# Designs tried in a protein design chat: miniprotein binders against q9h3h3. Part 127

Target 1, 235 residues: q9h3h3
Amino acid sequence: EDGFTAEHLAAEAMAADMDPWLVFDARTTPATELDAWLAKYPPSQVTRYGDPGSPNSEPVGWIAVYGQGYSPNSGDVQGLQAAWEALQTSGRPITPGTLRQLAITHHVLSGKWLMHLAPGFKLDHAWAGIARAVVEGQLQVAKVSPRAKEGGRQVICVYTDDFTDRLGVLEADSAIRAAGIKCLLTYKPDVYTYLGIYRANRWHLCPTLYESRFQLGGSARGSRVLDRANNVELT

## First folded at step 9 (miniprotein)

Design PH25
Fold by ESMFold2-Fast, scan of step 9:
Structure PH25 (fold): chain B 235 residues (1-235), chain A 91 residues (1-91)
Amino acid sequence: as target 1 above (235 residues)
Amino acid sequence: MDPKKLIELIEYLLEMAERLAEEGRVKKAIMALRWAIKLAELYAKETGDPELVREVLREAVEILREIAEKTGDPKAEEALKLAEEALKSVE
């Protein structure tokens, strides 16, 4: 994938962020209302650009659940983007360490566990499990993409505050597994997303820091987490 | 990559910018316009056709002028000046 493809994907992501979101906010809404909200807005039925036959007639960028203790902090994204432009112009090496430092300098520390599922009841059940974990306090915040016009897999994003906090990242993985999720999970710092760095990029950067697989281990089912950058198993 | 999909996204972003401008969401409107312009420039690079850049810049100037007039926001005034300069530089 070249820069053109990356720019297209970044623009689509930006458009989704700016379109209206369907939000269940546990900071202001009783937990008892969650099941009705989930039944009203199953992600397999909510359409990205609106459709008379779906729950929404107008565009929806994301379906989100905010935890009771959730406090948004995306850092200085504008400063990060300006610094990224300057870095490219400067001729300095672009490495994982350089991006990590850029993220720290601008306080763009959030990251997310990603799962990609086909539209259907499996996606809706997975989202319901994640949403309940958020409302019950095991996770801080999560989003799921609406259904695209031409189909394709949808993504559930489960966020953590700080991608440099390994324990926090692993704790989120455990909570996702406890919610009944068994599919492959990958963890990506938001700094890569804001800079439009995807899997195939000219700097050969791996935007995925961790990978989690549901695995039967010992006498109980467990989760196997791999640190992709260092090729080290953490669990 | 797909020229038709790229043009559809540019048109969508311009419509989004107009809606955000009407809602008074200045920073987001400017962001949508900057992405529309950037994608139009990428379209020109890929196809060799600069006409879309001129059309997108004209629409961006109109939207930014409306934001600047309604809000007096310095960021909108600065973005307007940059878009006007860019428009004058393209045929």
Scores: ipSAE 0.299, ipTM 0.758, lowest interface PAE 2.8, mean pLDDT 85

Design PH26
Fold by ESMFold2-Fast, scan of step 9:
Structure PH26 (fold): chain B 235 residues (1-235), chain A 91 residues (1-91)
Amino acid sequence: as target 1 above (235 residues)
Amino acid sequence: MDPKKLIELIEYLLEMAERLAEEGRVKKAIMALRWAIKLAELYAKETGDTSLVRKVTRKAVEILREIAEKTGDPEAEEALELAEEALKSVE
């Protein structure tokens, strides 16, 4: 059942958010220290719950890099969650439009480009590229999941301030490609994450707004971006 | 959904709640306990087995009682009352 899995995923996400994070904060730390920090905490080796032989002895929820100009604005997440409960109780239609409206009303506008990679050199290399782009000011903030106990793919999240600002979303995609990233990227508004809406949800909503695929022949953008909701190519 | 992974997550959330409570992070400890109980309730609804929710709720009552006694936090006292009612309904 879809809801059962969604609750499990929501609880895991909450636990990761509440556990300690390993953070490189470019607002307070010199950029010259980044390479040493990346070497100390490669995401393929940092374990979710701590382990002998890993860089961490204690649990780590996320590994994050904050850009020099990063100014967090999560909006009114509590108000969003209360309004979501009221919407479900009301019996009114739950559509992409109604979630977009809730997000705007409560100023929960951030979103993220996601990439999923297996633990190993390619993940660590991709994360290093993203982290450098953040510290150099081409991206605002990013995080990567630590290695799970069961193994499996890890996720790199690259955030933008406003999922309704298409130009800003596309600029972030271009910066990701300029950092050397060639894998599939998907863009998800944080409103879906806060409400626990994942791929297999009971409302049949697609939480992915954009999809980006690498172009080998490389123009200035370096990628093809598709608007998943309207099935329209943007580049 | 994997039942073993769900049970492992519930146990982890209980451990997290104890750690957060010791650190004085009362609101986060309560949040962890509420999620542990919620997941155990979902497990009971799915499987018909109420032994896990009974065990989890009993442990939550122990942790909340200790927080309430040491801190006098109204939110902890309210959460304790709710957890005691939940435990009574499954015993």
Scores: ipSAE 0.470, ipTM 0.823, lowest interface PAE 1.8, mean pLDDT 85

Design PH27
Fold by ESMFold2-Fast, scan of step 9:
Structure PH27 (fold): chain B 235 residues (1-235), chain A 91 residues (1-91)
Amino acid sequence: as target 1 above (235 residues)
Amino acid sequence: MDPKKLIELIEYLLEMAERLAEAGRVKKAIMALRWAIKLAELYAKETGDTSLVREVTREAVEILREIAEKTGDPKAEEALKLAEEALKSVE
């Protein structure tokens, strides 16, 4: 059932957020320590709930790298949630535009580029490239999921501070490509995550705003970017 | 989704709420309890078994009462009042 699946995904996301994180914080840790940290905590081997055979014996929700200039701002998530409940009970239409307006009103502006990769060397290599870009100041912050007990793909999230700032979103895409990433990327505003807008949501909304595909043969950006909400190619 | 996995997630969220409460992270503890109740309601909707909603809401009331007594946080007191109302509606 659609609502059942969406609420399960939202609860899993919150559980991961609440569990301990393994963090490399470039604001307090020298960049020279990054390579050793990446070798100690490869995301393909870090387990979600802990395992004596893995790098962690305790649960890990996320593996994250904070850039030197990273300054978290979640906005007014409580006000957003209250307005969302009011909107649902009002019977008014739930559209990308109304969600965008709620996000702006409550200053919940952050968003993220997502990439899904199978556990293994390719995932670990991609994460290392992203982590180095964050520590070098080309990206602000990123995190990667640990290996789930059921298996399946892991996700790397690369954050921007304002999903309404198209140039900032595109600059992050360019930096990801410059780090050697060639897989499909999709961009999701955090407001959708807080409100439980996932695949199979009951409002039938597309859960991503942008899609980026790698372009072979070069070019200044190395990718084609599509605006999913308006069906417009940005390139 | 498998109902058994939903029960496992509910138990996990309740355990997490207790740990967050002990660490003084009141807002996240309340969020964990709200999601545990929401998932219990979803379980009742899918299976017709409302006993889990009653039990999860009771546990949430107990945890929120402890947070409110220890911290005096107005948000914990508000959440406690809402959880007590919810518990009365399912008893």
Scores: ipSAE 0.000, ipTM 0.386, lowest interface PAE 10.6, mean pLDDT 82

Design PH28
Fold by ESMFold2-Fast, scan of step 9:
Structure PH28 (fold): chain B 235 residues (1-235), chain A 91 residues (1-91)
Amino acid sequence: as target 1 above (235 residues)
Amino acid sequence: MDPKKLIELIEYILEMAERLAEEGRVKKAIMALRWAIKLAELYAKETGDTSLVREVTREAVEILREIAEKTGDPKAEEALKLAEEALKSVE
């Protein structure tokens, strides 16, 4: 009743893609400028719609850091969707393997490690660590949501270019852990986003492929990674 | 609207609805889920693909069930019944 409606939520989500992004692009900006940029735009203080009291006076959809090798490629999403419709009517079993094969065929390979943190010092510290790893070449690209008007946790997304490259996914996890991140991480391939694979999906697929938990003391790696599709520990 | 952007928008709204539900914001969570379903219907109209409507509605049913079980809110129970009927019509 405070004017928060379904229309407001739809506008919020649409605006996130359409509003400007605050981007540190290591392809064109010297790495020496990163620390000043991070100090200017801590994600706990950057407001979604801007205001005079925040670092931004204008709306911000996402705060992002692009690595030197970043080259965006979403693949053939239209071909993927047509093939998905055909697969559903074919009677073939729908498994993580069949979705993986569709993704490979249509080159929809990107995916992301996800973490959710409350606004504050820990979020800003985590983002700074991730951003440095991107600029230094240990990660490819990352983004973090600005502070929502309603409050609540913010999300950091750390992308890899190929979810079928298990070693690459694990290397990204290692780099995240090396940056000091200790919270739960989950990995979702973009193909699942484009096909509408959510928690309650009809095929009983896990909506994320991997889960990473911080392991205190025992492992030099600092985490244990579970393959949710096969229920096997990878580390 | 670009169909790819509609799908990304729907996922964002579902994630927001889940977070609102966890925070006990029942009315806002229900409204978010209603919009996710409406956007999936728009996607189906634009592309001819109705599979997304089924999956979004199924996800909404589960989130609404969790809200209703946790809170006992009559509005959540009403929304759940409507979503269950909608899911039946597209399965």
Scores: ipSAE 0.585, ipTM 0.868, lowest interface PAE 1.4, mean pLDDT 84

Design PH29
Fold by ESMFold2-Fast, scan of step 9:
Structure PH29 (fold): chain B 235 residues (1-235), chain A 91 residues (1-91)
Amino acid sequence: as target 1 above (235 residues)
Amino acid sequence: MDPKKLIELIEYLLELAERLAEEGRVKKAIMALRWAIKLAELYAKETGDTSLVREVTREAVEILREIAEKTGDPKAEEALKLAEEALKSVE
């Protein structure tokens, strides 16, 4: 029932992280091989748990593309979680600024632009555009979920190194738009994910920092980016 | 949450733990087993049916025993002792 939903989703997310990933790593693989790899593993056809009729017979947790300059740094997640527990026990106010400071102190700085799309041509086309932007150096790293057994929307995650670097976050949004993406995007720092903070949390924190909406008009098409916390348009 | 889907996920986590163990990924295997037990315990708490907890904990003990015997990993041995104690408490 409904009481199981958060734990079920958390377990599914953990299992996806632990299952094998299909990775195109531009640090070790020539860019000329990307188109063949994308044709072999379209996300609308790759199944989460494996199927002899799909590109994979074994489970796949994520499909990912690493850029040539990609250097993973998740920071000190254990230290972050310990500090978070201490903060809650202390009775001190929990605010966006306090969490931002904990994230900086423990170097848990990564964040991601998220887009949710139904399985099909639009998803595969969007993923191909993102993957090419990563391999060409306009984005650093991205991943997309495989197709679930029951269907439902799939998610593309495009990561940035530092959620406190607003210019870097906006630059990633511009690169996503330049890749032909027109759907709604939302940006979430990974610190909120590691601490289990979601939309309806007891501290009334908004884990989504930015929203990006495709803006029609003129020859130079782009997006309208909203700072969710301040309700201020940035573009 | 569909009870059938929860049971399917628990079974999947047990299979995942076995595969991780074969790959020598002991910490990840233990984590998968802990999640399987946690979901079974959550189900028991909500429904009053403790049989699933007993079955899942028993399977976890077997997997942990294989890991401990094959690898000699102290963390697997600790996890095994805790799981054996948990199994005794639910019979």
Scores: ipSAE 0.038, ipTM 0.604, lowest interface PAE 4.9, mean pLDDT 84

Design PH3
Fold by ESMFold2-Fast, scan of step 9:
Structure PH3 (fold): chain B 235 residues (1-235), chain A 91 residues (1-91)
Amino acid sequence: as target 1 above (235 residues)
Amino acid sequence: MDPKKLIELIEYLLRMAERLAEEGRVKKAIMALRWAIKLAELYAKETGDTSLVREVTREAVEILREIAEETGDPKAEEALKLAEEALKSVE
């Protein structure tokens, strides 16, 4: 167990959220401009802290695409954080159910499908497919991390507005698969991100709720989705 | 945890707070300072060394004082008071 590492990861995520973002906003920008924007800012080339040799000289926290109908609602994150601090000082168990209750109480309901890919053509191609699906209305919003200083895999996040709405989460998975994505996907509620629930968490919680695996052939959906908490297949 | 990377992140967060304050994003500037102090406190709890907490909290107090004096924002004034109290507890 290593809660200190989880806090460090949470701080890094917060810093990325606070740094400037490169955004294609379909609410104000014609869809015809998307391909040029994707060519200008391929995720494998955009650097986290800026580099004269990259598309950006200044820090970039995220590269994002907002859909036409996207309306952000982060809920009461401040209230969530205060309640979390109180919970940590109490004697109450910290479980998936407790975290779900905190999220519902404070209306912090968004979540995301995650895919991790190495920098390169495959990452850039996957991001382009997701971005087009967002602009065409099959997905609401997505973002991809810029390239880190030390290298390593980058992450594409595809958001849904309510992690407790299982059907909505599954619809997003279907849309990702329809966009041509075949890699492993995992689903994480934003409440886990805000509270620092990562792989190395001291409460031994699984950091994701769902897992999606591409299934060639026998599936009309194109994937199988597993509920990680109950170890039950949903599709 | 790599101590050098932790110190780099704390310094980055302090600089981020200054930038956010200049942009008028006072709540986010306070959040960045709060995270810098929290990381320094976690380091002190794990190692027993409170020197980093003292240094980071002193710098946060200076940044918060500038924000409070320039903007008059009640949240900045409240954060300044809490940071000053925290600094006294580690000195």
Scores: ipSAE 0.407, ipTM 0.799, lowest interface PAE 2.1, mean pLDDT 85

Design PH30
Fold by ESMFold2-Fast, scan of step 9:
Structure PH30 (fold): chain B 235 residues (1-235), chain A 91 residues (1-91)
Amino acid sequence: as target 1 above (235 residues)
Amino acid sequence: MDPKKLIELIEYLLEMAERLAEEGRVKKAIMALRWAIRLAELYAKETGDTSLVREVTREAVEILREIAEKTGDPKAEEALKLAEEALKSVE
């Protein structure tokens, strides 16, 4: 049952990654064109599989904004998956620490802050804030899911280059908060995504490394960041 | 865990595999077919209906055969052999 749901989510994510993306690429497109692009493709209106009544007639897997310095690096995913199989058969305990070592060994270091919002003006406003932060150079790259056929919440993913670089992860959180985002954020390393670590996984691992909660009147950063593996507050 | 969504995703993955194959993206086409078969197996476990596994595997065999014949890609030939064996086991 739990494996059924996790495998469904993994396959759906793969299909989205393989479908066409709507991309604002700041490496080749002037920043002055961003507002018009955001108005043309609000994520609450872009449909996953296309619709005559939406901005898109063809399927869209993701709506993305690439920063001026963005350079994609997925590492050695094949080697990671082979090593994961070996780890499972080795009898060695499967912990956040062993997965971290596996990711470092195979250079699968990217990760992302996740926020889930219902379709509507709040989602579109949040995405516009994130997109502007990416184009202005405060964040590196971000994407947002299109509206699913059956509704449900959409996800905004804000990527960082290295999940082991705690300062970089915290800087991204700060930039997200500075963009006006106040909802719950969770941080997931891409290694967990490649290995199928979702909620209710077989190894009872928390599917995220960090959690950020907005703190009104709190720290200067505007948020409290928790290291979930160690139950330690970082801010 | 929604069987209706599984069927829709399986159909979508099969169509995607055909398009990827036409574009020469062999490894991604094979990945799409493997996920289609895996989701059909999950559908069978959830509903008790194994006919979808046979149908999806048969379609995968045909797509892989086209890729192997057109490209001669060893990965496509290996995937075809495995898919043919899987299909025989359920016939």
Scores: ipSAE 0.013, ipTM 0.535, lowest interface PAE 7.3, mean pLDDT 84

Design PH31
Fold by ESMFold2-Fast, scan of step 9:
Structure PH31 (fold): chain B 235 residues (1-235), chain A 91 residues (1-91)
Amino acid sequence: as target 1 above (235 residues)
Amino acid sequence: MDPKKLIELIEYLLEMAERLAEEGDPKKAIMALRWAIKLAELYAKETGDTSLVREVTREAVEILREIAEKTGDPKAEEALKLAEEALKSVE
């Protein structure tokens, strides 16, 4: 009956990249319309490929909320990749510092806090809190995956514009916690993704730059943030 | 194709594989890793950058090794063997 080949799964992934997004854009839409939009498109019910019984009849790649001040800037990814090849050829040491320098030079500075939640009430509630924080100006932009056919957890991504701006990264964490989120959060800079730096890479670099753990018991921030690359506690 | 979205999807699939392995679903974890490798191969075809295939395959080897060590699943052992061979072919 149901069976997937690697070829079919690759084709579905290609379709996901090009499929439409459901977007609430606070730059052009009044904040008063957000609650109705969230009620119409709860991520636990929005299906990846569309279904007559779901809120969407056509495929949806991502569900996103753009803040009033959101200004997309992907930087110079092509220049970054060319410089990366030159760095590897040069024999110069490859460290978090050299990667940070490449990212700054080519303006590839964005990154994101990630959280994984099972489909259901808790996911929808978490997304609603994040979306409201974006529209209220406490966060810049966020997106959540629709429910995939294979099941499993869905992911909420909360972006910051500059991973080198430690205060901005920590402020985003605080806003996420203020929205009632208590699960583990991991922060990944886009530069590591573009350069193919994952766990067990040859340079022994940690692909996760920060981790945030909810601190039960009266911390003013509500969380403990660890710099994974330097193994230093920031809060 | 938008390379940035493709890279984001690869990252998501690798994280999904780790979560599925933790939840005791090695079959779905292996599927997610296969998707990630296929998308990395597509990225290499479109951009000429083969380093992503190497890094994604290396990550897949680590996750598969963890699954095989913890579960003793023959399918995980077989997938690990194939991923190790694939990694050698790109090095």
Scores: ipSAE 0.000, ipTM 0.147, lowest interface PAE 19.7, mean pLDDT 77

Design PH32
Fold by ESMFold2-Fast, scan of step 9:
Structure PH32 (fold): chain B 235 residues (1-235), chain A 91 residues (1-91)
Amino acid sequence: as target 1 above (235 residues)
Amino acid sequence: MDPKKLIELIEYLLEMAERAIEAGDPKKAIMILRWAIKLAELYAKETGDTSLVREVTREAVEILREIAEKTGDPKAEEALKLAEEALKSVE
């Protein structure tokens, strides 16, 4: 079942990426229009496949906010996928280090902090905070999933340019906390997503590199960050 | 549970491919159909049920054949070959 589930998740991710996105692009739209856009498209109400009773009648794959400095660079994803197939047949062990090197070679370096929230006011409030941080320049880009047909939790993804740049990953976490986010965060490199490596994969790899937990009492950073692979606290 | 959701996803992908063709984007349709075929093949291997997935793969073959005939796109011809192989592998 594990391989079956991974392929299913990969296909759903591909479909969402290919369907239309609702985008607030701070490169071309005045920041003053953000509040109206957020009110028009609350993620708890936007439906994945469209519904006349929702803000969208047509399918929406993602709801996204692009910062003023956002410049997309997904690297060579096709080269990465070809090299991954070659790696699987090469007899080399499949380890986090091997995937890291593959990602570097093909310049597939982006990653994301993820938070999962139930549909409702708390999700919409969290997304609004993240969106404002992106438009104000504290974060580069973020997206949130629309409400699924069956319900269930939705995901907010906050991207960083380089998962190998620990300082950059930690600064993104700090900015998320400064935006008022208090829930559990996990960090995943996009290389795992492009290769269809999810939790409980056939290679027994942990796609989550970091975990962030909110700290009570207003510490300087606002969170505790754990390196999941080495079980080492970074903050 | 998961098998029913997989079938729904495959059906949705076929609808996406049809919409992509109507929008004049055959390359997008080819990519989507390759995913639909891959999932249909995976479903047959995991469940042993080939009835629905044969129908899905046949529909994909027809769409890909039409794209290949009208556009001459090498990627459509490649995807058609993979679809025919998938249909052949289903007992």
Scores: ipSAE 0.173, ipTM 0.663, lowest interface PAE 4.5, mean pLDDT 83

Design PH33
Fold by ESMFold2-Fast, scan of step 9:
Structure PH33 (fold): chain B 235 residues (1-235), chain A 91 residues (1-91)
Amino acid sequence: as target 1 above (235 residues)
Amino acid sequence: MDPKKLIELILYLLKMAERAIEAGDPKKAILILRWAIKLAELYAKETGDTSLVREVTREAVEILREIAEKTGDPKAEEALKLAEEALKSVE
C-alpha cells in the first residue's frame, strides 16, 4: 500500500503545481492591496477543484505571495536528475551528505519551512501573518494549499533561497515566529522534493532537515530549532 | 489507497491534459497523460477492474496520437507506444 500511496501523493502534487495559482506579486502590485486580496481569498474557503459557492469557480493548485525581491532560481534540475540516476547506478551510499553535494553542484538550493493547520480561522490568520511578512520583506515567498474536497489539514510553505545557509534558515524561522506562528514547523530542502524523498523513503532518510518548536524566551518570542540531519540543537 | 479517490484523480488528470492542449502546452499534456495511464494501471492492479482503465487508456492514446502527429515530439511518440501496449493488455 505504501508504494501505491506514494504514487497517488506524487500525482496530486504534480497536478497542484500545474494547475493555476492565485498569486499576490509584490514586485508589481502595491502592498496596500494585500489586505483586500487576503479577504477575497482566505485559504480555508478557496477550493482545490473549484466551487461556484467558493471564491473560485475553477481549480486552484496553490495560493502564493511573492516578495518584492523575489527572484526564482530552480537551479539545474535537469543536471540534478541525471546526476541522481548516475549516483543510484554507481552503488555509492545515498546519505544526507551526498544529496547536499548534488544540490550544491547543480545549484538546487531552495528549501521551505512547512506548517500544517486545519481549515478555519486559525489557518487564515496564520496565512495573513505570513503574507504580510513576505510583502514587508521579512520573508521572500510563501504559498498555502487550497481546501481539499473532503477536508484535511492544509499546508503553508515558507521558502528560503539556500538551505545550506543556516543563518538564513534560522532568520526565516524567527520571522515566522514574529508573525505570531506558534505551531510546529519542519524544514525541507527542495532537492528532497525533486528526488522524491518523502516519509518512508527507500534510503531511510529523515525527509526534513530542521524542526522548530515555539518557546517564550528573553524579551521576545522565539523558538527551539533542532538540526535533525546532524542531531544538533541550534537554539 | 482509496480506489474511489484514485478514479477521481485519474479523471481529473484527463481534463487537465485537455486543458493543457487547449492552452498550447503539449509537453505538459504528455506528462499528465503518462501519470493518468500509470494511475489507471495501478487502479486495475488494486481492484481487478479493467473496464475504466481501458476507457482511460483509449482516450489517452487518441490524445497522444494527435500530439505526436502535430508536434513530432519524441516523448509523445514514446508515451503513445506505451499507452497502446497498455490498452492491448486490458482488451
Scores: ipSAE 0.419, ipTM 0.770, lowest interface PAE 1.9, mean pLDDT 84

Design PH34
Fold by ESMFold2-Fast, scan of step 9:
Structure PH34 (fold): chain B 235 residues (1-235), chain A 91 residues (1-91)
Amino acid sequence: as target 1 above (235 residues)
Amino acid sequence: MDPKRLIELIKYLLEMAERAIEAGDPKKAIMILRWAIKLAELYAKETGDPELVREVTREAVEILREIAEKTGDPKAEEALKLAEEALKSVE
């Protein structure tokens, strides 16, 4: 019943991934060039399909910044997908714990903090803060969607290499807050993305593992983090 | 949810496939065209309108046949069968 939405979203994600990316790669580019790059490519002005009046005349799928120590590792995605199909056919229970084990077995461990912001100065300012944190080594890698012609919200994704490493996930949240971000953040393991599991799914799985809310005068890190699966506050 | 957005995505995927051919990447084109065919079939199932499936599969078949004839790629033949099945589903 959800096949229409799932296939549409998967096709859009594939198209964005296959289109060119605008990348600031701190492994090969001096940090001193970041401010000029951010001024040239503010995400509120970069258009998804290109426009002569925008910074890009050609399509752009993502705007990304890679840290100096960034080393990509997607794991065995093909093996994960094969095991998922076998699990569905087996009749065995499909639970958060089962998906976690599949992800560990196939080394598909990456995940991301997500924030959604309307196009404008606030989005550009938030992205600049995140990009600087990546270049300074406080975060590993991040990307932001370009402006859709429909004018919807844009998404900033801040990646961590291991969703099972709670301390690492919390350290990323702390770095995001230190960069001046005050909006709601949600954390999603990439295993759910690769398997096409979204908010509304047949198995009633929640793909969001953590939720972070900014709290003035609150926790030691300036945010309150909730473990969505266990409904327990961690900070 | 939004049939007009789905149509726009399908048209964009067809353009991406053409660009992949021009760039000398027929394998990428095959993958994109498979998605375009699947989405067109989904559109027909949800709306009851078979016109888009016929148009998309006609264009995809022409491109895939050229790839199959020039490269002998078995994935192009698999995609051609997918297109035939999609057309049959709306007959």
Scores: ipSAE 0.333, ipTM 0.748, lowest interface PAE 2.6, mean pLDDT 84

